# VH-VL binders against Protein-tyrosine-phosphatase MKP1 (MKP1): the designs that were tried, part 5

Target 1, 143 residues: Protein-tyrosine-phosphatase MKP1 (MKP1), of Arabidopsis thaliana (Mouse-ear cress) (q9c5s1r149to291)
Amino acid sequence: ECSKVADHIYVGGDAVAKDKSILKNNGITHILNCVGFICPEYFKSDFCYRSLWLQDSPSEDITSILYDVFDYFEDVREQSGRIFVHCCQGVSRSTSLVIAYLMWREGQSFDDAFQYVKSARGIADPNMGFACQLLQCQKRVHA

## First folded at step 1 (VH-VL)

Design m07 (framework fv_imsidolimab)
Fold by ESMFold2-Fast, scan of step 1:
Structure m07 (fold): chain C 143 residues (1-143), chain A 119 residues (1-119), chain B 112 residues (1-112)
Amino acid sequence: as target 1 above (143 residues)
Amino acid sequence: QVQLVQSGAEVKKPGASVKVSCKASGYTFTSYYMNWVRQAPRQGLEWMGMINPSGGSTRLNQKFKDRVTMTRDTSTSTVYMELSSLRSEDTAVYYCARDLRYYYGMDVWGQGTLVTVSS
Amino acid sequence: DIVMTQTPLSLSVTPGQPASISCRSSQSLLHSEGKTYFYWYLHKPGQPPQLLIYEVSNRFSGVPDRFSGSGSGTDFTLKISRVEAEDVGVYYCMQGTHWPYTFGGGTKVEIK
């Protein structure tokens, strides 16, 4: 399932990442692959890729990459593009990055951004370590 | 210290297969793609393909797709490139090279493995 | 496939003098993300290739200031302000914007 979570942001898993028809039908121009060490850039001649090597582990440090990810999302938006963000199942890694972006860009709390993403994609469930890191990011953004 | 150490030189007959190894150390093996690049005598560098050491998936240059297989062993941090149906024009130095993540380039290279194909 | 064309084919340089190498791609290397995935490598005799410049103009770790990269779109240049004996080798440009990765034909730099 390819879930539209914002005007220019879509989330899914590896099954969607492998399906060029679904990606093209949704107008996808850019792909953020959160699991570059598992999934290759399947269609590099058709889409613009950035790949991250994120483990779905509470000890993974997502905070260190957030601004690089935000810059990429903003670049895509400013080009009137659409970005597909994926991990293996579209549950934790990809959704955590999108939640972080909405918190940063829209000034939303973690809970509001999470509820918003979850309303578009019911399986969205950041792991405990990611949730804790995003709550700490919230304190800096909303101070 | 990041190092890539390749297997030794090989001499093969036309029609045979060759399997070159590349052992990684000094970094998290599964966190970088590994490329294979070759250089035939008096020729330039030619990209053969790459492997994702975590999941084992590959992206291969179409020129080699029907003859090249790339695999890895995560327990030994080793990548393998096997080229089948060898021809004299496959005589080359073969390199493994780690992919520079975020920037789509190669930053660390193995020492090279000379493969000679002769009758 | 993107074709990368390097000029000149070879350069003979007196130590301390400058050198300039050009690379031209058959189509723009500007990725739609706004980045250009273009690289310069040096292949010294008896050694594997080594990365000099990544993403057009960024010097890789340990690369001397005398090396500089510039360019955009389809036209790229590598400059060596003062060629040293250790700079002898074959220089290759490479694009990583589209699969497959492709290299230029190489430019051999020799000392006179």
Scores: ipSAE 0.000, ipTM 0.505, lowest interface PAE 15.2, mean pLDDT 85

Design m08 (framework fv_imsidolimab)
Fold by ESMFold2-Fast, scan of step 1:
Structure m08 (fold): chain C 143 residues (1-143), chain A 121 residues (1-121), chain B 112 residues (1-112)
Amino acid sequence: as target 1 above (143 residues)
Amino acid sequence: QVQLVQSGAEVKKPGASVKVSCKASGYTFTSYWMNWVRQAPRQGLEWMGMINPSGGSTRLNQKFKDRVTMTRDTSTSTVYMELSSLRSEDTAVYYCARTYYDILTGYFDYWGQGTLVTVSS
Amino acid sequence: DIVMTQTPLSLSVTPGQPASISCRSSQSLLYSSGYTYFYWYLHKPGQPPQLLIYEVSNRFSGVPDRFSGSGSGTDFTLKISRVEAEDVGVYYCMQALQTPYTFGGGTKVEIK
């Protein structure tokens, strides 16, 4: 379940993060590990890693890290790289960051970005707290 | 060789602010978060917060959030912790300590030497 | 906040004698993946704190094998099989499962 959600962004869970052949076959060069405290950087000699410490909890503050994540996605894109973004199951944490990026970069509403990501990855389902935070980000963009 | 070198001891009056620096060398500055931990005389260790030197984002202990500001200067590989509205209870040794992105956040592998801040009249 | 309760307050040990320090957290430090966000630090006189044990039982680089960590969930133990003079200091347990990260109250180890 390695899902292509943009030209340079792929989303999955720990099962894909552990599978070097899937990562190589999709041309992945960079990995954003949303669960650094749970999943190690499995293949440090093969990929460039960045790790985050996100809990899949409505109380987790993703807003504070969004611009760092966007900068990283843009840096990878500018290098003609491909980034694999993952959490434990690829349902909430990793998909929330990608939804936020599409809202920011493409000027999409939360609903449009979420439906786009869900079309590429059917199990995408940000937790309620993440969804609320992204809706607040939308208000800033459209105000 | 990794080094974290902190600024020297400070003596401040109640109500003043203090800004402690931590200069990093021997590694990629933006690849590690920097934590601030303090210890008051005859007391235990207390976590104040952390900063991501790459983007400048912070996670702060709510106890200090209205008084503490953490910043960084990537051109000098230096992190700053500023504590305002100082009280005598803020007398402590303040430490910086790094943690890598893919290691548990409490994995403080290198620490600065500490900066004694004394708050007295 | 997660509260870390550390016992005893102090230990006075004869060189070569074993020492044992306990730490209890107010909630489980185990995450669903199997990782436990629990650490031991040593604060020696005149030095900054240093990492001894990470993830309950893993020795940090350079830490002598006489140090061992064990435990699960909410109950943790640090053991020193034979205390040496260089082991004098205050030992702290720590959790990093959630912010604010919190330390135990410390256990002072000194030689008789």
Scores: ipSAE 0.000, ipTM 0.515, lowest interface PAE 15.9, mean pLDDT 85

Design r01 (framework fv_remtolumab_arm2)
Fold by ESMFold2-Fast, scan of step 1:
Structure r01 (fold): chain C 143 residues (1-143), chain A 120 residues (1-120), chain B 107 residues (1-107)
Amino acid sequence: as target 1 above (143 residues)
Amino acid sequence: EVQLVQSGAEVKKPGSSVKVSCKASGGTFSSYAIGWVRQAPGQGLEWMGGIIPIFGTADYAQKFQGRVTITADESTTTAYMELSGLTSDDTAVYYCARDYYGSGSYFDYWGQGTTVTVSS
Amino acid sequence: EIVLTQSPDFQSVTPKEKVTITCRASQSIGSSLHWYQQKPDQPPKLLIKYASQSFSGVPSRFSGSGSGTDFTLTINGLEAEDAGTYYCHQSSSLPYTFGPGTKVDIK
């Protein structure tokens, strides 16, 4: 399933990442691959790719890459593009990055951003470490 | 003031189970994870697992997988750690601790501890 | 499982002396190393997080350094209230693990 979670952001798993037809039908122009060592950049001649190497582990540090990811999302938006963000199943890694972006861009709390993403994609479920890191990001803004 | 208040001491027989509670303030429960760490007499600290109450998701150390269950009740802001199949090796002080975030996890505030004694 | 080793295991120190405790990880853990102090019959208290960041309210005499596999906790000018056992903790990989502890006693 390819879920629209914002005007220019879509989330899914590897099954969608492999399906050029679904990506084209949704008007995708850019792809953020969160699992570069697991999934290749399937259609590099058709889409603009950025690949990350994120483990779905509570100890993986996502906060160190957040502003780089935000800059990429904003760059795609400024170009009137649409970005597809994926990991293996579209459950933890990809959804965590999108939740963080909505918190930053829209000024939402973690809970509000998470519930919003979950309403668009029912299987969204950040792992314990990612959720904790995002709650800390919320507190840092007010500190 | 951040406060984690644990249930009282327990004396258990081998083969039984124990359930320790940890009452946290509402702010802790809505914004932090709760970890469980034990300490056998005269020994060091051992992490057992943790839970994020708002999601109900728990993670466990492999050593305790199948024997430990960590749960949370949002209505009472209380986390629980239940350990089954007790042996004398489980005699320890059990702590709950607030798990704060960033690049990994650290425990910023701790409960007072619950002494569990397993004897035949 | 990442194994943490601490040295020394015991140190008896006079007040105002400098205390250095080392923690070594069996593999690289970046900066995901935290230090705790535990006094008898009390829970541990956080001193230093992420190798070098002081926790709120911790006296400035406590400092941490290191990255990768080698980490150090320094107490510059030990006070009587600092007697206790000090533990390092890694959060880089599950399961989280602690060092065996270093007991610091006052002469």
Scores: ipSAE 0.006, ipTM 0.524, lowest interface PAE 13.8, mean pLDDT 84

Design r02 (framework fv_remtolumab_arm2)
Fold by ESMFold2-Fast, scan of step 1:
Structure r02 (fold): chain C 143 residues (1-143), chain A 122 residues (1-122), chain B 107 residues (1-107)
Amino acid sequence: as target 1 above (143 residues)
Amino acid sequence: EVQLVQSGAEVKKPGSSVKVSCKASGGTFSSYAIGWVRQAPGQGLEWMGGIIPIFGTADYAQKFQGRVTITADESTTTAYMELSGLTSDDTAVYYCARGPRYFDWLSYFDYWGQGTTVTVSS
Amino acid sequence: EIVLTQSPDFQSVTPKEKVTITCRASQSIGSSLHWYQQKPDQPPKLLIKYASQSFSGVPSRFSGSGSGTDFTLTINGLEAEDAGTYYCHQSSSLPYTFGPGTKVDIK
């Protein structure tokens, strides 16, 4: 399932990343592949790709890359583009980055941003380490 | 402590090529971007290109396309920049610099090598 | 390519004075603007990334602001060790480009 989370952000897993028709039908122009060492850039000639090498592990450091990711999301938005953000199943890695972006951009708490994303994509479930990192980011953003 | 250590100064003749090395220590090499930036005497900074060793792909500024090659050797944690068809306009200090981790797009450069002076003269 | 312009090109200031350096992009670059300090015969050092994010270990007197096409670097209370050339750098699109630099001297 290709879930629309914001006007310019869509989230999914590898099944959607492999489906050019779903991506084209949703007007996707850019793809952020969060699992570059697992999934290739399937349609390099059709979409603009950026890839990350994120492990779905509580010990993975997502905090260090958040502003790089936010800048990419903002660049796509400014171009009136639409970005598809994916990992293997669209449960933890891709959803964690989108939750962080909404916290930063909309000034939402972790819980509010998480509930918002979960309302659009019911399987969204950041791993415990990512959730803890985002809660620490919440203190910095709202303090 | 992250360190980038570059090879020594070179004096080259017009038409030759130069290969500058950049050895990384004190951090994870393969997952960080390595960019190359040059500075001609009394001039500003000019981006040449970069590589992320783990992805194996390099990006180049169009001005240098066809005469610059950027490579990396993970076994020695060393990045290389080779520039061919040298002219006096290539006389500059060449820097390697580290970009962000786990991102296939180069952006800011947090740590820099000491620089390698390349002089092209007949 | 995106062209960056900096102003002023040179500024001589007294210690503890406030210094403001401006960087303007020929087209919108969002917040993909970074600031570096370079001293003679030394490599550049990162000060600010993504317009306003201070790099680790950089003194709090350095701050950045702006978005789109207009950006500023502020040194609030210049110290003697801050003499050098300051460069802005955009990473919004290839080829990445740098501004021409602003030289800051202490009176």
Scores: ipSAE 0.012, ipTM 0.610, lowest interface PAE 8.3, mean pLDDT 86

Design r03 (framework fv_remtolumab_arm2)
Fold by ESMFold2-Fast, scan of step 1:
Structure r03 (fold): chain C 143 residues (1-143), chain A 121 residues (1-121), chain B 107 residues (1-107)
Amino acid sequence: as target 1 above (143 residues)
Amino acid sequence: EVQLVQSGAEVKKPGSSVKVSCKASGGTFSSYAIGWVRQAPGQGLEWMGGIIPIFGTADYAQKFQGRVTITADESTTTAYMELSGLTSDDTAVYYCARDLWFGELSYFDYWGQGTTVTVSS
Amino acid sequence: EIVLTQSPDFQSVTPKEKVTITCRASQSIGSSLHWYQQKPDQPPKLLIKYASQSFSGVPSRFSGSGSGTDFTLTINGLEAEDAGTYYCHQSSSLPYTFGPGTKVDIK
């Protein structure tokens, strides 16, 4: 399913990433592909793409790319665009990046941002390593 | 909508100091760097330095090192640029601009209206 | 410090014609090159970032290309409102530097 998790941020998995109709119906203009080594940029003529190569592993370092991702989200928002963020299932990698962005931009705790995203997308569940990294980011954002 | 509003024009005597303010609104002040760029009459753009408020760190162009101080106040979302030892060569329009931090890349996406500083006897 | 040079210094063109402005860097800067437009008595406005990416609200007639040391800004079908000075800017290393500017007038 394609879930609206913020005003101009949508999250899903590979099934939605392959479905041009769903993407167009939701007014998507930009796509952040978190799994470039698994999923190609399916519709390069229709959408603006950015691809990342993120493993859904507790040992993956997502903090090293967070400001790159935040800049992309802010750039899309400033263009009055809508971004679709995806991984394979839309459970861990894509939702972790959106949770981090909401913590950073809105000054929310990890738990508040996570519950907010989970209310829009019930299957959202960052892996343990990502959750730990975002809790460390909470100290940096709020301190 | 991001907006940067600068303090008003200043007329200063040689040897004095000037402190220009830049108040940010619309965007998240702490999430971006603020750069300072000046432009002498009829001349091009010259980067002076910048600050990343969230880290509290400032960087300066070498030619201004020792004369310029850039600071930020997160509670009022305001950045400041103070230039000391003024001479007539410092007569210019001074701009603040939002500097998007992107790893090691940056660009100036939104600019203040500019503050004219005139140094004369 | 990285030095940027622009060509031409000045260009006067007929409306609807193509304008090409070149920026050269003294050393490789990858794609960390940005283009700004400045009109008289106004602050600069961002047009193109990272060599080829259009900024929000910028008309499609503006495009950028290049990498390394050689970069080009193209205005495909110049309009009257495009008169102004165009600056390139590198963000590859500190200190950030700007080109000397290219003034574009309409004739």
Scores: ipSAE 0.000, ipTM 0.488, lowest interface PAE 16.0, mean pLDDT 83

Design r04 (framework fv_remtolumab_arm2)
Fold by ESMFold2-Fast, scan of step 1:
Structure r04 (fold): chain C 143 residues (1-143), chain A 121 residues (1-121), chain B 107 residues (1-107)
Amino acid sequence: as target 1 above (143 residues)
Amino acid sequence: EVQLVQSGAEVKKPGSSVKVSCKASGGTFSSYAIGWVRQAPGQGLEWMGGIIPIFGTADYAQKFQGRVTITADESTTTAYMELSGLTSDDTAVYYCARSYDFWSGYYFDYWGQGTTVTVSS
Amino acid sequence: EIVLTQSPDFQSVTPKEKVTITCRASQSIGSSLHWYQQKPDQPPKLLIKYASQSFSGVPSRFSGSGSGTDFTLTINGLEAEDAGTYYCHQSSSLPYTFGPGTKVDIK
């Protein structure tokens, strides 16, 4: 349910975001809410929140926010924190941001990063528009 | 071995634009972010913006938004900073700098030699 | 934007003495604070990253400490080659910002 995809990154859906016990048991300190217009910041007194308003639509432009998201993930890591990244089901929006981060951080191809995340969270499935945007970013690495 | 080599000094008229280049060698260009920092005579350092070449994503300091454009060409391993609407306040040395290591974030480990831009009639 | 202030503005020091430079942030930046040295007509050089981590090849007399809003760069036993201007830089939030600099001179 709550999938560990890196030492400092966990992914899930709204069911986990609503469950303080699961979040505390996994040592979560920070939460990136990808669906601020749907899900509130449930436990503001217990966790540090950042909220995004991402539609799970192929037309949503995730490329424009990647740098800010990476900066936030790095900030949490530097604080020795653990971040829980969520959308409604933990399938497309949250996993796309984590896949992008691993591509950036480790220099992985989209396919390698996606398979890595999918091995930790079997339901991970970025929508086609997100996948295309990340594949376009990856093409710049091939030289 | 790692080097950032910038284009030569420029003298520009008020209202014109300038485009400074930064050619990277000795390292993997696309794996790093490139930032641009300027320094007016006798003054401190000011961050203008940066680009992550593999994502094509550029970010700018608010005061330069609309006047500055930062681009990168991976085939020539070169980053560019173009500043338009020049005034005498833009007279400065312009540096490009590499942000090292995906694991470390955005400190600047290697710097170009600097490009002097003078804005005068 | 996060504002960084440095103290002192200028310090003239006898060789072998200890130099302490402070950097203060207008809000908490964790450990995302880096220190650079700049000599006249040269680009800056990285000394310390993430408050306390020495960059490769930097002499051991340079050290950094601090977290949150208060940070210190220490030169323990100043050498003649250490004359220059020292800048702090935060990478916690965009836009990235630098301190105004501290000039260190030899008596």
Scores: ipSAE 0.000, ipTM 0.502, lowest interface PAE 13.5, mean pLDDT 83

Design r05 (framework fv_remtolumab_arm2)
Fold by ESMFold2-Fast, scan of step 1:
Structure r05 (fold): chain C 143 residues (1-143), chain A 120 residues (1-120), chain B 107 residues (1-107)
Amino acid sequence: as target 1 above (143 residues)
Amino acid sequence: EVQLVQSGAEVKKPGSSVKVSCKASGGTFSSYAIGWVRQAPGQGLEWMGGIIPIFGTADYAQKFQGRVTITADESTTTAYMELSGLTSDDTAVYYCAREGYSSGWYFDYWGQGTTVTVSS
Amino acid sequence: EIVLTQSPDFQSVTPKEKVTITCRASQSIGSSLHWYQQKPDQPPKLLIKYASQSFSGVPSRFSGSGSGTDFTLTINGLEAEDAGTYYCHQYSSLPYTFGPGTKVDIK
């Protein structure tokens, strides 16, 4: 049910975020909740949580938080943990952050990272503003 | 401009409870968590817990679990921290602070503090 | 529980000198480290967020650096109004914790 998009990164929506058994069965240890104003941190005693209050809007500034998110993903990886990244449906907000991370970590272009994530999770579709921000950040991430 | 205004100082007897209020203004109350941090005389800062008013859900530091209750009333934009079973070790200044979740996971605005003295 | 340790516990500094305060975490916290300043009879004030980003209105003489377990707050050219106690704070996992504080006095 969780889409495995990298060795330590899983993506989904609120339906998975509410299901402790799915999360445990996938070995999840950490959760990045991209929609803290919509979804609560359901199982605080079972998982380590981080919450962002990202709106699925072209005007939302995801660029300013990218390196902080990358640091968190790297911290989870160094602990041999697995992180579940979610928004409401796992389409735009959560997938945009994972696409950015793969661009940074693997040196992939936006298109390559996006297609990679889409192959693991067919509904992945960053909003136009997020896509533009990631394209604009591509040179900084790879420079 | 965001402002957090706390209730006044209190003197309590051992074994009693105290309830401190924190009224928020100048921003959307529901879009931020409110944390509670205390400081004993001459000592450092200690996080007690926090609440996300939009969900009515609270988290507590293990040390205070069972003694502390944090609540919020969105209609009055006020958060509350109630601590029971008071002892002299609970003598401290109690602060509320706004805890950002959107793009900052830090305490950006603080109340003026409420002095609670527990004396026999 | 993540334990934060600060060094030094106290420093008395001549005006205009450079002050360096270190914060060490018991486990990696990425960049989830914030710095606060507290003056007597006042609440803490946020100075630096995410290890290195200045909060709005904070003088440029304050800067932060570090990641993982080792973090530094630098005041480059201490002013009289900078006297106070400085605390680091981790927001990596519950319970959120603070360092024990570093008191900075002016000579």
Scores: ipSAE 0.006, ipTM 0.589, lowest interface PAE 8.5, mean pLDDT 85

Design r06 (framework fv_remtolumab_arm2)
Fold by ESMFold2-Fast, scan of step 1:
Structure r06 (fold): chain C 143 residues (1-143), chain A 119 residues (1-119), chain B 107 residues (1-107)
Amino acid sequence: as target 1 above (143 residues)
Amino acid sequence: EVQLVQSGAEVKKPGSSVKVSCKASGGTFSSYAIGWVRQAPGQGLEWMGGIIPIFGTADYAQKFQGRVTITADESTTTAYMELSGLTSDDTAVYYCARDRGYSYGFDYWGQGTTVTVSS
Amino acid sequence: EIVLTQSPDFQSVTPKEKVTITCRASQSIGSYLHWYQQKPDQPPKLLIKYASQSFSGVPSRFSGSGSGTDFTLTINGLEAEDAGTYYCHQSYSLPWTFGPGTKVDIK
């Protein structure tokens, strides 16, 4: 359930977010909760939390929060930490943010970053609206 | 504790070239973007171009295309900006600045390198 | 290229007053706008990133707002050390561009 998708980034759903032993066994230090509206910060005394309120809907605007998320991922990386990113199922919201980060960090296309994440976590599947927004981000810089 | 240290001031003749260095310390050099921004005396900021060292990719403002070359040496954690065909209009302070990722904003700046072009 | 326009060009204000600086983009740039402060003979310093997010160590009197084409930098209770030139910068589309600057002096 808990997929390592990059050197310091792990992805999962609420089932993993509720399981302290899985999180500890994977060396997680920080948690990005993409669904703060419905899932609490389960182990606030054990991990550093940041919570977002993202709906898994094509109309949700993820572009406006991407660089805040990137800043957080970079802060965790600079601390030699490991971040667990989760939504309800670990399919769309959490994976979209990680795909965006890899596009930004590595200068990769959406397709390359998506394929990389999907190879680590087979159920990764950004909703159409998120995919379109990330493709727009790619076009914006390289148009 | 990230620090960008630039090479010293230069006085150049019209038609010559100048190469300014920017040595990074205290951070991740390779995967961060290094931008170059200049400022003519009493004027505003002008972006010239930037590079992401790990990819070797450089982008340039169209105004400087063909005259500017931006490179990076990961072994010495140093970025370079070379400007050729200098004219008096190129008299300015040249800054290197770090962008934690492409389009994040410039969070740390070098101290600046004054380049004076005079006949 | 995207052109950024700032207003006012120059402002002289009394300490403790509220200062507002506007940056307008020639096309929509979402939230990809950043604000810098520059003092004489010093490099610029990042104040606000992505329209409204404070950079670390920046005093709370500085705030940013806006999206699309209209952005504002606000200084609530200007202090003497805030004298300088303020620049907006867009990173929505290459080439990156800066506004012409707004000079703020203390009277």
Scores: ipSAE 0.005, ipTM 0.537, lowest interface PAE 13.7, mean pLDDT 85

Design r07 (framework fv_remtolumab_arm2)
Fold by ESMFold2-Fast, scan of step 1:
Structure r07 (fold): chain C 143 residues (1-143), chain A 122 residues (1-122), chain B 107 residues (1-107)
Amino acid sequence: as target 1 above (143 residues)
Amino acid sequence: EVQLVQSGAEVKKPGSSVKVSCKASGGTFSSYAIGWVRQAPGQGLEWMGGIIPIFGTADYAQKFQGRVTITADESTTTAYMELSGLTSDDTAVYYCARGYDILTGYYYFDYWGQGTTVTVSS
Amino acid sequence: EIVLTQSPDFQSVTPKEKVTITCRASQSIGSSLHWYQQKPDQPPKLLIKYASQSFSGVPSRFSGSGSGTDFTLTINGLEAEDAGTYYCHQSSSLPYTFGPGTKVDIK
């Protein structure tokens, strides 16, 4: 399933990433591939790609890349583009980055942003390490 | 030494709920994850979910969504797993296990509780 | 979900023999693969974390290797106390999953 989370952000897994028709029908212009070591950039001539080598592991440091990801999301929004963000299953890695973006952009708490994303994509479920890192981000903003 | 001590065996009717406790001692409770893994008789291990007590954040396997609730009480250093809508398929040994260290970010189950046998029968 | 398969399902081995257990993942999991030993009516015990790192107190005869989709647990010189079921576990992607287990028995 291709899930709309914001006007310019869609989330899914590898099945959608392989389906050019679904991507084109949703007006996708840019793709953030969170799993470059597993999934190639399937349609380089059709979409603008950015790839990350992000493990779905509590030990993976997502905080170090958050502002680069936010800048990318904002750049695409300012171009009136649409980003499809994906990992293998669209459960943890891709959803964690989108949750973080909503926390930053909208000033939402982790719980509010997570529930919002989960309402758009029921299987969204950041791993415990990612959730912990995002809760730490929330504490820094409110300290 | 780190120890996880679980509540005693339960016999439940179909349709009821069970709440299993896991009390941690030794080491640091709040910053480590507590995972829940079950094992049906003669079967393998099945991950149900986990929680990081300091953050109150719980993860669940989709198979148990809507039926399982994992919580933690930092004041008593105890984690809980509550499973509702029990059927005979839920007859199993339920284990708690310590994972994820907030300081290192690694997630493997290094210490395990002794297990709680839950039998669902009429 | 990531499916783990193990081979063999069962081995009956004499003491001091070498035992090799394999675990294959349905997709790449990097090095996020862990090995556990479980004896009858006891909880599992961690042996190897992140494919090749021995947990504290685990005998040196146990070793792990592999990355991506193919992983191996080796017991080099099986002892009587090593009888049990061995499980692999991936922590790369939610939901976390375990292999079906390999039962090792002593003749």
Scores: ipSAE 0.000, ipTM 0.475, lowest interface PAE 19.0, mean pLDDT 83

